VH-VL binders against Cysteine desulfuration protein SufE (sufE). Designs and how they scored, part 5

Target 1, 144 residues: Cysteine desulfuration protein SufE (sufE), of Wigglesworthia glossinidia brevipalpis (q8d2j8)
Amino acid sequence: MNKFIKKINFIKNFSSCENWEEKYLYIIELGNKLSPFPEKFRKNSNLIPGCQNDSWIYLIYENTKKIKFYGDSNSLIVKGLIAIIFILHEDLKLSEILTFDVKPYFNKLSLTNYLTPSRVQGLSSISKFIKKSARCLLIKEKIL

## First folded at step 5 (VH-VL; framework fv_cilgavimab)

Design t5 (from g2 with heavy chain D103E)
Fold by ESMFold2-Fast, scan of step 5:
Structure t5 (fold): chain C 144 residues (1-144), chain A 122 residues (1-122), chain B 112 residues (1-112)
Amino acid sequence: as target 1 above (144 residues)
Amino acid sequence: EVQLVESGGGLVKPGGSLRLSCAASGFTFSYAWMSWVRQAPGKGLEWVGRIKSKVDGGTTDYAAPVKGRFTISRDDSKNTLYLQMNSLKTEDTAVYYCTTGYEFWSDYFDYWGQGTLVTVSS
Amino acid sequence: DIVMTQSPDSLAVSLGERATINCKSSQSVLYSENNKNYLAWYQQKPGQPPKLLMYWASTRESGVPDRFSGSGSGAEFTLTISSLQAEDVAIYYCQQYYSTPTFGGGTKVEIK
């Protein structure tokens, strides 16, 4: 995908940032590469609960049964964090998303070390919501 | 290097209004969370409020004593932080400091301005 | 609000002796997910703005002398000044940033 970077390249690029200002800019840049969020999906059912800034995630199968990830937020940094979560999940099947643990990646990259508890909880909420979205898609497609 | 310069302090009557400014330089202001901290004469430090960067939603948070009376705003094109103070009370008399945090989004404060004195008195 | 309580209110220490300042939070400021204590220490000299000394409870700010050290975890914290020097006469504040920031009442350090 031309809008998404592969997990391996993300890890390399993020680790090569010299300081947290560069990492912050890179997070924002990743958010800017997300596909535009379709207004028809901007519903309360796709709103991430517990986020201070309104944030949305929606998962759907494309024509080839490939998962398409849509995400948006009124916060550009939260939008970037959503993009990171998508990058970590993009190569997974729906069933694999349900059991995938992002914590080892966050720890290795020191992603949460400088964040407030509220923002770390935001990351947790995003991670939980992508699993909820995957469960909903599995049920909708009757493939469970 | 990082510089914060407050201005706009002065003498104001109870019930009056005053706007403080903080001119910032030496860092990427548009990504920084900015706070105001005050100190009444001979007293301790009191956090007033914070504004997040626009890229982080631009939301504001306030300490209970000032909520509903004070408004924090920013102008990223001018690298300037503002504190609009309304319905001023004598207990608002203090030196007001403009602060920014480490890595631009922390609520501990590694850079402080010199402060500007606000006196609320009849 | 998380309430920060410092003790003692004032402390007189002889030059070259150890000064110990305590700070207690009304609830834990240790965040389990990243194992960080959201606590900072500041030094304020008369007529000057506060200066950051310590963050994450025990990480010394760049340029701060080795005689300053922070310790503690959860809800009880200590700032220690080994071998007090004349230039260390100041008021010291602890501050939590686990939630909306709150400061302790301050501890005035004076020479005996």
Scores: ipSAE 0.145, ipTM 0.723, lowest interface PAE 5.3, mean pLDDT 86

Design t7 (from g2 with heavy chain Y102H)
Fold by ESMFold2-Fast, scan of step 5:
Structure t7 (fold): chain C 144 residues (1-144), chain A 122 residues (1-122), chain B 112 residues (1-112)
Amino acid sequence: as target 1 above (144 residues)
Amino acid sequence: EVQLVESGGGLVKPGGSLRLSCAASGFTFSYAWMSWVRQAPGKGLEWVGRIKSKVDGGTTDYAAPVKGRFTISRDDSKNTLYLQMNSLKTEDTAVYYCTTGHDFWSDYFDYWGQGTLVTVSS
Amino acid sequence: DIVMTQSPDSLAVSLGERATINCKSSQSVLYSENNKNYLAWYQQKPGQPPKLLMYWASTRESGVPDRFSGSGSGAEFTLTISSLQAEDVAIYYCQQYYSTPTFGGGTKVEIK
């Protein structure tokens, strides 16, 4: 029902997929649920380095305490992986995002176990870039 | 029941062109990474190239010996994989196999077609 | 690209005896982030396409008999057939998928 429950629901739903085709479809479905990426933020400063498919992340406050996560990719799978990373981070404060480790979740879900090194690198790049985006938002908050 | 059926092989002269097809059934083709692997008569396996699913960017990669001469494409509406072979050389003589990536994301292969023979000779 | 070297080129083994096939990669195919070895093994019988036997160096494909086992890590790998059966006569290939795929040259297993 809320951010907290959504993370739990994601873990249960992903774990309940019986085969990799179902997991693949679920990843795509999660990407489709992302808010539309605003074109004004689709610039090189928001492009994730290390991804073969152009992919973007941008974080902004939608109100005093709530962070809005924007993400997009030319790859529906990468878009879904971005959505998964957002789900894992969506209930965290900016300071918590900076120190959050996604590896235990990747290991628990065996998310990286069947991926090519390039795909695992992509997940690492997405994780690092969300921390970079959070730092940018913190700097913006401090000067305002 | 997963089936991969290659077609389009035959005899062609050096410098010529051929287009191979692979008809897929029994799985969701549009999500699968697809590869071509060849085997010259009496020799070992050689990976030719791969195309990722369109949902995963649809990019292609090729082995050095065929890069610039061969093009892999797919038509998800027809569940068909293609290999366009240009500037053929005698060294391209081989049985060409169509293969699926394991779990749709991997470059190791759980399903293979029966293969189609391409002979490049004068 | 990564070069895969198999040894021996061929071996003759009596029924019920152990067959051991070696595979060496020109660089490590162990990925530090997930501790996985990106290595697969295939069996090919005359006139047939290859059949996947093993992946992640030591994970047996569904339906493959327990007599087949994989071992090794990094750049040196072994496929072992603990008790050779008549139906195991085939050519065996290792393959890396750490980068763009490359196959070993194959090892022909025959009965003495």
Scores: ipSAE 0.195, ipTM 0.744, lowest interface PAE 4.7, mean pLDDT 86

Design t9 (from g2 with heavy chain G101V)
Fold by ESMFold2-Fast, scan of step 5:
Structure t9 (fold): chain C 144 residues (1-144), chain A 122 residues (1-122), chain B 112 residues (1-112)
Amino acid sequence: as target 1 above (144 residues)
Amino acid sequence: EVQLVESGGGLVKPGGSLRLSCAASGFTFSYAWMSWVRQAPGKGLEWVGRIKSKVDGGTTDYAAPVKGRFTISRDDSKNTLYLQMNSLKTEDTAVYYCTTVYDFWSDYFDYWGQGTLVTVSS
Amino acid sequence: DIVMTQSPDSLAVSLGERATINCKSSQSVLYSENNKNYLAWYQQKPGQPPKLLMYWASTRESGVPDRFSGSGSGAEFTLTISSLQAEDVAIYYCQQYYSTPTFGGGTKVEIK
C-alpha cells in the first residue's frame, strides 16, 4: 500500500459513501491499489485460514525499516478488506501491530453490523492473520 | 425501482427437469447476491439456495432437500438469475420466488419477484 | 438447522387494537461480537410475494408504517402492530439469517 491515504482520510471517504453499493465499489477500488503480490510468497504458510476464497498476506521490512504489506485474494472484495486492514495498520511498528485492536474501526465503519456471523469471522480471520504475519517477521528479525 | 420477474414455471412429470429464469432491473445486478425461495401451495416459505456475486467468488449454496438436484447460475451481462431443476419430485411443487440480498452486507431478502408456479405431478 | 416456531398459528384482532405475534428460535440468533439479532419479519398478502417489514429484529424497513415494531433478543422475538388496520390482514413470517436461512411457519392475522 502507498502512504498517500491515511487512516483518517480513509474513514472520512468510506463514511462519505451514500449507500452500500458505493461502499462495495470503494472497497474493490482499495484492493486494486495494493502492490502486486510476489509469487515467491504465495505459499500455504501465508494463506489466511477461514476464508472461502484463497487469500494471502505477507509482511517484510524495507531497507529504511518500513514495513511493506503484501496481500492478495481470488475475491476482489476480500482483497479490498485486506487493503482496509493494511490502511488501519499503516505506520505501526511490528510490536504495535501485535496489540492493535481493529474492532473499534470495524464498528465505526459498520463493517460488522450488516454481516452474517461467518462473514464477521472472515474479517476476524484476516485481522488475526496479520498479527501472525507480524509475529513471524518479528521472530525472524530477532534471530537475524 | 427494483424489479424481479420470474419465468419458466409449468407442469412437469416426476423425474423431469425445468429451468427457471429471473430478469432483474433497477439495481446493480452484478454486485448483488441472489436467492431462490419457494412456497408449496397453502404452506410456508422455504429457502432453496443462493449465488454470490462474481466479485465475491460466485459460489453457490443449497438447502439439503435440493442439493445435488438443483443448480443456481447467473448471467451478469443479461441481469438474469437461473434455477436449473433436475430429478423433480412431487414435493418440489411450489411457487418459486427470486429474491435479492442487494445490500452486500446483509442476508435478509429485501426484494421479491411475483413468483412462478412449478407443479410436479403424474 | 435453526428451527423457527411462530405462535399463534392464527390471530383475530379488532380494528384499532393491538396484534402481537411471537417467534422462537431453537438456538440464539444474537451474535455477541456485534450485538445484533439476525432476525427479519415479512408480510404476505393473498396472491402476493412476501414483503420485508423488519430486519435486525427491530429495524423497520423503509416505507413500513410506524405501527409495526419488533422486539426481543436471543431466541424469543415479537412483532407488534399497535393499531390494526384493514390493510394489515396478511400472513406474517419471521426468518433467521444467523446461519442458513430458515422461516417460521407463519401467523395469519385476521379482523375479529
Scores: ipSAE 0.146, ipTM 0.725, lowest interface PAE 5.4, mean pLDDT 86

